# VHH binders against DegV domain-containing protein DR_1986: the designs that were tried, part 7

Target 1, 281 residues: DegV domain-containing protein DR_1986, of Deinococcus radiodurans (q9rsy3)
Amino acid sequence: MSIAIVTDSTSDLTPEHLAALGVTGVPLYVLFEGQLYQDGVQLSARQLVEGVRAGKAIPSTSQPSPAEFAQAYAQALEHADEVLSLHISGQLSGTVGSARLAAQEFGGRVTVVDTHTVTLGLGLQVLRAAELVRAGQSVPQIVQTLERVYPQADLRFTVDTLDFLRLNGRIGGASALLGGLLNIKPLLVVRGGRVDAGGRVRGQKKALADLAEHVRRYVSQHGGARVAFLATVGGEEDRAAVRAQLSDLHFQDMGDHEIGAVVTVHAGPGAVGVALEPLSA

## First folded at step 21 (VHH)

Design DD3 (from AA3 with S30K T100K)
Fold by ESMFold2, fold request of step 22:
Structure DD3 (fold): chain B 281 residues (1-281), chain A 123 residues (1-123)
Amino acid sequence: as target 1 above (281 residues)
Amino acid sequence: EVKLVESGGGLVQPGGSLRLSCAASGFTFKRYMMGWYRQTPGKQRDLVADITWEGDTKYGDSVKGRFTISRDNTKNTVYLQMNSLKPEDTAVYYCARGSKYYDILKGFDFDHWGQGTQVTVSS
């Protein structure tokens, strides 16, 4: 009943963190200046942001190949009886499709999950799945638990500009926020596996306060929370400011996380957010 | 080649019972979720019941308490015991194999289907 977990680099859990969990991460790619770079292996989020700010090219991203997933699955199955493979929303990326194609060659030993989320929304699911494996749950039990948690999970963030999302075709329902008044900051969520509008506020300071207040309301409504704090390059001080506004609040601290290069292509530098789950699975 | 063969359909009186069987071959049966769906003419297939490879079951609302899904991994067979049958249960019943793909909003997808067996409950 040994279960290996595979995820992709958009979970934004570092390779070190994944290794500590015994979880395999499959990198996506950044296309930049006509070259493919493995997310977090061949191109850091900082290098990407520096290149974009220098005006060198418009980056894009691509999914891992089915062959890369097949390699990851074959290696995982050397030491496990089955694989649970958790991925960025199929509405945001073809990654889960590549994983699904690869899984077909493993005789039912690989279960592929479209998590309908991204970044630490996915990362929190990976962390919970790892906890459930250690607790002895089966793959059907784990996915059922993730399904039960998902409606109460939340991913909320603000970006400096909607331009990166729009340019790369991932703006989704957040397009309703275009044409806002001067100095209006968008608040975004992931809903139904896509980026969607979470509101508007005037100015960055109010956007950070909204993120912090969202966490407070969540904790009040659910009697607790698991909370991860997120930023792309350039948003680190704002991430710290959100956390500082919550210093009097008790929650399970899931840590500070850097959003990796692939997700940064779509969110842009200077983004900040929170990912939330209920305490109880 | 994945093959699913239903049997056990027929004509029954209201309040009666019927047991459907689905013989599976061409894959490692014990690793897959299995399910039963039903369809009346002109309608989409509706979930009747499914059962995971670990034995967990789920039922459509209209059949809870009356139908029981089970599996025998030594015979590569999934069963549907149908009790207290009603005219509304009249349909073609299809055996299905779950794919190993889980959509967190929709559950397991089903990727192979049998030819179906007719169940008719007299009116």
Scores: ipSAE 0.771, ipTM 0.903, lowest interface PAE 0.5, mean pLDDT 92
Fold by ESMFold2, look of step 21:
Structure DD3 (fold): chain B 281 residues (1-281), chain A 123 residues (1-123)
Amino acid sequence: as target 1 above (281 residues)
Amino acid sequence: EVKLVESGGGLVQPGGSLRLSCAASGFTFKRYMMGWYRQTPGKQRDLVADITWEGDTKYGDSVKGRFTISRDNTKNTVYLQMNSLKPEDTAVYYCARGSKYYDILKGFDFDHWGQGTQVTVSS
């Protein structure tokens, strides 16, 4: 039986990348100046950052509707027997709830997954799911594999400021890092499907070194890794600096990725991070 | 619309065997995970066994090796074969349907339940 994969735009895999995989991406929205914009379709991360820098209204985000998921599922089921739908953590967004409501219309043909992660944490799960579909695995087998991988997966990053996370109510356990001195850089993780504190260091150079050291330690501990490097607009040079510190290390390179507009509303410009999975499941 | 009807409960002696059946209707049975849970008074329902629509099975630790879950998609029925029964297996046994929602940490939810059937293993 054939399986179609659906995800949402917070996977931060580009529409072109998703299309090449045969994966459907459902956009979330940025609400800015009273209008909704589809993530990665009607508003780029760069356009968002320039609007925020210009002192315009504070942006927010919203989930896709159940109707939009139903449309995506109906289209996918024209060519597949089942849908596997993978989404941003329910602790961070109502997106998985919208998908779950829509799935009820399809007679058990749509399985909806709360992945407990976001951005390339979700993106790596989507990539692995696509690989497993091509390998002929069933939906129950695929979700079991993702469940096995998840405790070994990491999403670790630093932000220029916690203000964006705080203003939009997604700061989670990272609130323990508030009130730091000048030049103290927060280190953040996604744990239990929420943003959490990963520590503090003094200065950007030490924050980037911490990210690189984390990758190096991970590779040593797991005998390999799949590694994606990510940044919001303004963090690209720092992303390259993290990668450069790892030029002597062998890992499966999952590439450089731009964090999209919806996630940027919450992380702010100048963020940089890594997403990690075990080399094999 | 979803209906789950358990049968096959009763009184047995320790070491005995019993087979529970759950007849399902009102949904496309072959597309859903099915499970058996049990409950003693004053306690939460505990997983006994579940089986995916592809036939993969999982068992609670206390019944592993003694109980077998199976399904017949042509009869829309899920079974629980219970061997080597012990007094501690005394409970109301419930048939349940898994939802199509997967939490990556918790697995599939169960969204519909039968009325239960009493299994009593004499002390």
Scores: ipSAE 0.784, ipTM 0.906, lowest interface PAE 0.5, mean pLDDT 92

Design DD4 (from CC1 with S30K)
Fold by OpenDDE, look of step 21:
Structure DD4 (fold): chain B 281 residues (1-281), chain A 123 residues (1-123)
Amino acid sequence: as target 1 above (281 residues)
Amino acid sequence: EVKLVESGGGLVQPGGSLRLSCAASGFTFKRYLMGWYRQTPGKQRDLVADITWEGDTKYGDSVKGRFTISRDNTKNTVYLQMNSLKPEDTAVYYCARGSKYYDILKGFDFDHWGQGTQVTVSS
């Protein structure tokens, strides 16, 4: 049984990477200045940030339509027997719901997964799924593997401000960090499919150090790790700084990644983070 | 219309055996996970066993080693062989179809249920 993988643009895997994996990405949308843009196709994260910095209103995001997913599934099923569709947390987006509705049209050939994560948290699941498909595993086996990996996975990041998360209603448990944030940097985690508070520190330097230390602890606890380094526009230097602090540590380097427009709408510019998974499931 | 019809339930002595069957119709059976649940009055419905469309099985802890779930895709039927039955196995057993939605925190959901069949284990 051949399997095609479908995901959404919040995986923040580049089109080139998705293509190399044979994975189809369905773009979410950004409503910016009264215009609807496909994430990463019609609007880049950089364009978004530039607009916001220029004084434009913070945009909103929306999920793909069921019809768009149906189209993706139909195309995939021309060449594959089954579709595995992995998507952003249902608590963060209606995307998985849209996908689920679309899947109903295909007589049980499409399995839709709520991954309860976002950005390279989702991206790493997609990567692993692709590997498992290549290894000849079935859809049930793959999702079970992902289920085992999920509790061991970690997605942590820091933002310049909580305003973006707050304004877009994705702040989740991080609302506890609201208040006197003068020179305070929030440490955030995506857990259970929502954004939560992981702590707070004074100053960006300490925030970056905390991220690095977290990676070290993770590697120590798990005997290794897959590590992806993340940044929104404006966070590239900070991402590099986190990486530099880990130059003496051995891990599987999953690369530097730019967070896309949709996730940037919620995280804001200058965000930096890490996505972690164990080496083996 | 999706239909699930259970059969094979009844009264049995402790240590006895029963084989439940669930006849499915209205969907492509071979593409779906199937499962058995059981429920006693006033209690939650619990998963007994499920089987993927690839034949992978999962069992509740209380029935491991005693119960076996299987399926015949040519007959659109899922089975539950129950051996070494105990009084605590007394319940209404429900056949269920797994949805094509997987929650990474919860697993496969179930979207259709049979009417249930009573299993009573008593001396």
Scores: ipSAE 0.877, ipTM 0.936, lowest interface PAE 0.4, mean pLDDT 95
Fold by ESMFold2, fold request of step 22:
Structure DD4 (fold): chain B 281 residues (1-281), chain A 123 residues (1-123)
Amino acid sequence: as target 1 above (281 residues)
Amino acid sequence: EVKLVESGGGLVQPGGSLRLSCAASGFTFKRYLMGWYRQTPGKQRDLVADITWEGDTKYGDSVKGRFTISRDNTKNTVYLQMNSLKPEDTAVYYCARGSKYYDILKGFDFDHWGQGTQVTVSS
């Protein structure tokens, strides 16, 4: 049984990366200046940030339609016997709901997964699923493996401001961090499929150190890790600073990643994070 | 129209055996996870066993080693062989179909249920 993988653009794997994996990416949309733009196809994160800084409009996002998923599934099933469809948390977006509705049209050939994560938390699951397909695992085996990995996986980050999360209704448990001492940096996690509080530190330097220390502790605890480094536009130097603090540490390097336009609408510019999972499931 | 019809329930002595059957129609049976759940009055349905379309099985802790789930794709039927029955196995047993939706925290969702068949274990 050949398996095609479908995901959405919030995985923050580039279209080029997804194409190299043979994975279909269904783009979400940015609503900006009265127009819809396909994430990572028609609007880059840089274009979004530049437009927002010019003061032209406040962007928002929307999920793909069921029809767009149905088209993706029909195309994938031209060369595969079944589809494994992996998506941003249902607590953050209606995307998985659209996928689920579309899947009903395909007679049981499409399995839809709510991954309870986003950005490279989702991206790492997509990469692992692709590896498991190549290793000959079945869809039930793949989802069981992802289920075993998930409690050990982590997505940890800091943002310049909670305003974007708050204004877009995705602040979740991080609302507990809205207290107002000068120079307090929120530390955020994705827990149970939603943004949650990971703590507070005084100053950006300590926030970056916390991210790096978290990676060190994880590697020690698990005997290794797959590590992806992430930033929105404006956080690239801070991402490099986190990586530089880990130059003596050995881990499977999953690379530096730019967070795409849709996630940037919610996280804001200047965000930095790490996505972690165990080497073996 | 998805239909799931259970049969094989009844009264049995402790230590006895029963075989439940679930006849399925209205969908491509071989592509779906199938399961058995049970419910005692006032409680939520508990997983007894499930079996994937690839044949992998999972069992609830209280029945492992005593119950066996199997499927016959030529008859569109899933079975539950229940051996060494105990009074605590007394319940209504339901056949269920997986929805092809997987929540990474909860596992496969189930979207269709049979009417249930009563199993009573008493002396």
Scores: ipSAE 0.773, ipTM 0.902, lowest interface PAE 0.6, mean pLDDT 92
Fold by OpenDDE, fold request of step 22:
Structure DD4 (fold): chain B 281 residues (1-281), chain A 123 residues (1-123)
Amino acid sequence: as target 1 above (281 residues)
Amino acid sequence: EVKLVESGGGLVQPGGSLRLSCAASGFTFKRYLMGWYRQTPGKQRDLVADITWEGDTKYGDSVKGRFTISRDNTKNTVYLQMNSLKPEDTAVYYCARGSKYYDILKGFDFDHWGQGTQVTVSS
């Protein structure tokens, strides 16, 4: 049976990359100044950051409607026998709920997955799933493989401020890092489908060094890694700095990625991170 | 309406065998994960075995090597062959349908259940 993959815009894979994979991305929404924008389609991360820096209120985000997912599924099923739909953590967004509702209309042809991650954590799962589809694996086999990989996957990042996460209620366990001293940088992790505290350091230089060291440890422990480098608008130089610190390390380079508008609403400008997973499942 | 009806339960001696059947209706059977669970009074319901729509099987640790789950899509029926039964296998056995939702931390979710059938293993 042929399988089509559907995901959402928080995978932060570019439209071009998704197209190359034959994956359909359904955009989430940003509510900005009373107007709804489709993530990456009607509002870029850069536009969002520019607005916020100009003094506009931090926006909110929302999930696609069930109808939008239904449309995506219907289109996919014109050429595929079944759909695998991978989505952002249900603890971070109602997206999985919308997808599940839509899936009920297709008589068991759509499988919806809560990946319990976000951004390139989700993106890497999508990439893995696409590879497995090409390898001829079934939907049950694919999701079970993803499940095995998940405990070994890691998503770490640092932000300039926790205000964005706090304001939108996605701060999770990172709330423990509130009230820090001047120039303290939070080290964050996505664990169990939510944002959590990974520690704190003084200064951005040490934060970036910590990210790099984390990658080194991961590679050492797992005998390799797929590594994606992430940044919101304003974090590009820091992303490059992290990468530069790893120039002597061998890993599968999954590229530099810009975090999209929806995730930027929660991470804020200047965020930088890494998404890791093992080479093989 | 989704309907699951179990049969085949009963009283059996230790070392004996039973074959449970679950007749499904109201949905496209061949597209869904099916499972067997068991529960004793005052305890949680535990997975005995499940089988994907592709035929992949999973078993609880306590029943591996003794129980076999299978399905016949032409009859919309899932089976549980139980061999070498032990007193600790005594429970109400439930047939269940997967919901087509997969939680990466929990696995497949089940959204419909049968009424259950009593299995008693005793000398």
Scores: ipSAE 0.917, ipTM 0.953, lowest interface PAE 0.3, mean pLDDT 96
Fold by ESMFold2, look of step 21:
Structure DD4 (fold): chain B 281 residues (1-281), chain A 123 residues (1-123)
Amino acid sequence: as target 1 above (281 residues)
Amino acid sequence: EVKLVESGGGLVQPGGSLRLSCAASGFTFKRYLMGWYRQTPGKQRDLVADITWEGDTKYGDSVKGRFTISRDNTKNTVYLQMNSLKPEDTAVYYCARGSKYYDILKGFDFDHWGQGTQVTVSS
């Protein structure tokens, strides 16, 4: 039986990329200056950063409604027998809860996954799921494979300031890094579905070197990697610098990605990171 | 209304066999993961076995090789064949339906449970 994949906009795969995969993306929202904007449709990450830098408003985010998921599922089921729905961690957003409620209306044809990750951590899971669908795997087999991969998956990043995470209530275990002096850079991970502390280093140059060294260690320990490079607006040169430090290393290049508006509300401008998975599931 | 009714429990000597059945109604049985759990007094429910809607099976370590889960989608029934029974297998056995929600750390959640059937293994 055929399987359609649905995800949400926090995967930070562009609408064009999702369309090329045949995957449906359901946008989350940014609340900014009293209005709701669909992530990646009505508000770009650059527009958001420009507004935040102007200092006129503090943005927040909200999840898609169950009705929006139901519409996506009804559309997908016109041409598929089942839906596999992959989402941002339930510990970071109510998105997976909205998807669960909507799925109840479809008689067991929709399986909803809490992926315990975000941005290209989620995006890499979506890409792997799409690959497994095309290889003829069943939904139970696909989720079992994602479960086996997850403990070896990494999402590691640095932010300019912890303030965005703290103000929006997603700081998690990274609160242990508060109180840094000027030029002390926090290193963050996503662990168990939430943001956690990965350490601190002195200066941006050492933070970027830490990200690159993490990729090298991962490749050595696992015999390879799928690697995605990420940045919010303002972090693009730093993302390129991390990549440049790895020019001699062989890995499956999953590309450079811009972190979208919803995730940028929480990470802030100038963030840089890597998302990693093993080559084999 | 989702309904799960277990049967086939009873008293058996060590080394014996029992076959549990769980009759399901009120939902499209063939689309759901089904499982068996067991519970002794004062302990949490332990997974015995589950089976996906595609037929993939999983077993608890203590029963692997001795128990077999199966399903018949035409009868809306899930079975547990229990062989080489031991006194440690004494428990109330519950049939459960898996929800269509998968937590990548915890697996499928279970949203409906039967009333349970007693299995007692004693000499």
Scores: ipSAE 0.784, ipTM 0.905, lowest interface PAE 0.6, mean pLDDT 92

Design DD4 (from CC1 with S30K)
Fold by ESMFold2, fold request of step 22:
Structure DD4 (fold): chain B 281 residues (1-281), chain A 123 residues (1-123)
Amino acid sequence: as target 1 above (281 residues)
Amino acid sequence: EVKLVESGGGLVQPGGSLRLSCAASGFTFKRYLMGWYRQTPGKQRDLVADITWEGDTKYGDSVKGRFTISRDNTKNTVYLQMNSLKPEDTAVYYCARGSKYYDILKGFDFDHWGQGTQVTVSS
């Protein structure tokens, strides 16, 4: 049976990348200066950051509607037997709830997954799901594989400030990192579907070294890794610096990625991180 | 609209066998994961077995090797064959339908339940 994959824009795979995979991306929205913009379609992360730096209003985000998911599902089911729909953690967004409501009208042909992650944590799951579809696996087999991979998946990052997470109500367990003097840099993870504390270090250089060391230890412990490097606008040089510290290490390179506008609203500019999965499940 | 009707419960001696059936209606049965759960008074419902729409099965540890779940998509029916029954298998057994919602930490959510059928294993 043929399977279509649907995800949302917080996967931070570009529309072009998703199109090349045959995957449908449903955009979330940025609310900025009284208008809604479709993530990655009507507003780029760079446009968002430039608007914020120019002293424009504080942005917020919203999930896609059930109607928008229903449209995506109806279109996918024109040419596929069933849909596998993979989404940002339900603890971070109502997106999976919207998808779940829409799926009810399709007679059991749509399976909706709360992936308990975001950005390239979700993106790597989408890429793996696409590989498994091409390998001929069924939807139950694919979700079982993603479940086995999830405890070994990591998403680790640092932000310039916790202010964006705090103001938007997604700070989660990272609130334990509030405070400190001077150049204390928070290290953050996604644990149990929410943002959580991964530690503190003094200064950006040490934060980048921690990210690189985490990748090295992961590769050693798991016998390999799939590694994606990610940054919000303003973190690109730091992303390159993390990669440069790993130039002697072999891993499956899942590429450099720009974090999209919706996630940037919550993480702020200047964030940098890594997303990791084992080579096999 | 969705209806799940269990049958086949009853009183049985230790070491005996029972076969539970769950007749399903009001939905496209072949597209859904189906399961059996059981509950004793004062306890939460525990998974006994489930079976995906592709035929893959999963069992609770205490019933592995003794119970077998199966489905017949032409009759819209899921079965639980229970062999080598023990007094601790005494419970109300519920048929359940998966919701097509998968939580990567918890697995498939279940959105519809039958009224249950009593299984009593007397020593």
Scores: ipSAE 0.773, ipTM 0.902, lowest interface PAE 0.5, mean pLDDT 92
Fold by OpenDDE, fold request of step 22:
Structure DD4 (fold): chain B 281 residues (1-281), chain A 123 residues (1-123)
Amino acid sequence: as target 1 above (281 residues)
Amino acid sequence: EVKLVESGGGLVQPGGSLRLSCAASGFTFKRYLMGWYRQTPGKQRDLVADITWEGDTKYGDSVKGRFTISRDNTKNTVYLQMNSLKPEDTAVYYCARGSKYYDILKGFDFDHWGQGTQVTVSS
């Protein structure tokens, strides 16, 4: 059976990359200045950050409609027997709910997955799924593989402020890090589909070092890794700094990635992180 | 409407065998995960076995090696062959349809259930 993959814009894979994979991305929305924008299509992360820095109110985000997913599924099923739809954590967005509603219209041909992660955590799952499809695996086999990999996957990041997460209600367990001293940087993790606290350090330099050390430990423990480097607008230099600290380490480099507008609404400018998964499932 | 009707339950002696059947209707059977659950009064319903639309099977630990789940898509029927039955296998057995939703932390959930069939293992 032929399988088409559908995901959402919070995978933060570029349109070009998705196209190369034959994956369809459905954009989430940013409510900015009273207007809805499709993530990455009508509003870039940079435009968002520029607006926020200019003093505009922090926007909110929303999920695609079931109709939009239905359209994506219908188009996919014109050339595929079934659809595998991978999406951002249901604890972070109603996207999975919308997808599930839409899937009901297709008589069992669409399987919707809550990946319990976000950004390149989701992106890496999409990439692996695409590889498995290419390898001839079935939808049940693919999701079981993803399930097996999930406990070994890791998404870590630091932010300049927790205000964005707090204001948008995605702070989760990281709320424990609120009220910190000056120059305290939070170390955050996406765990169980939510943002959680991984610790705190004084100063950005130490935060970046911690991210690098995390990668080193991961590689040591797993005998290798797929590593994606992440940054919101304003975090590019810090991302480079993390990468530079790992120049002597051998891993599968999954590249530098810009976090999109929707995730930036929650993480804020200047965020930097890493997404990790094992080499083999 | 989705319908699941179980049959094949009954009274059997320890060490005996039963074969349960679940006749499905109201949906495209060959596209869905199917499963068997069992429940005793006052206890939680537990997964006995499930089978994907691709034929992959999973079993509860207590029934591995004794029970076999299978399906016939031409008959829209899922089966549970139960061998070497034990008194602790006594329960109401339910047929269930898996949803098309997969939680990476939980797996497939089930969205429709039959009325159940009683299996009693007693000497």
Scores: ipSAE 0.917, ipTM 0.952, lowest interface PAE 0.3, mean pLDDT 96

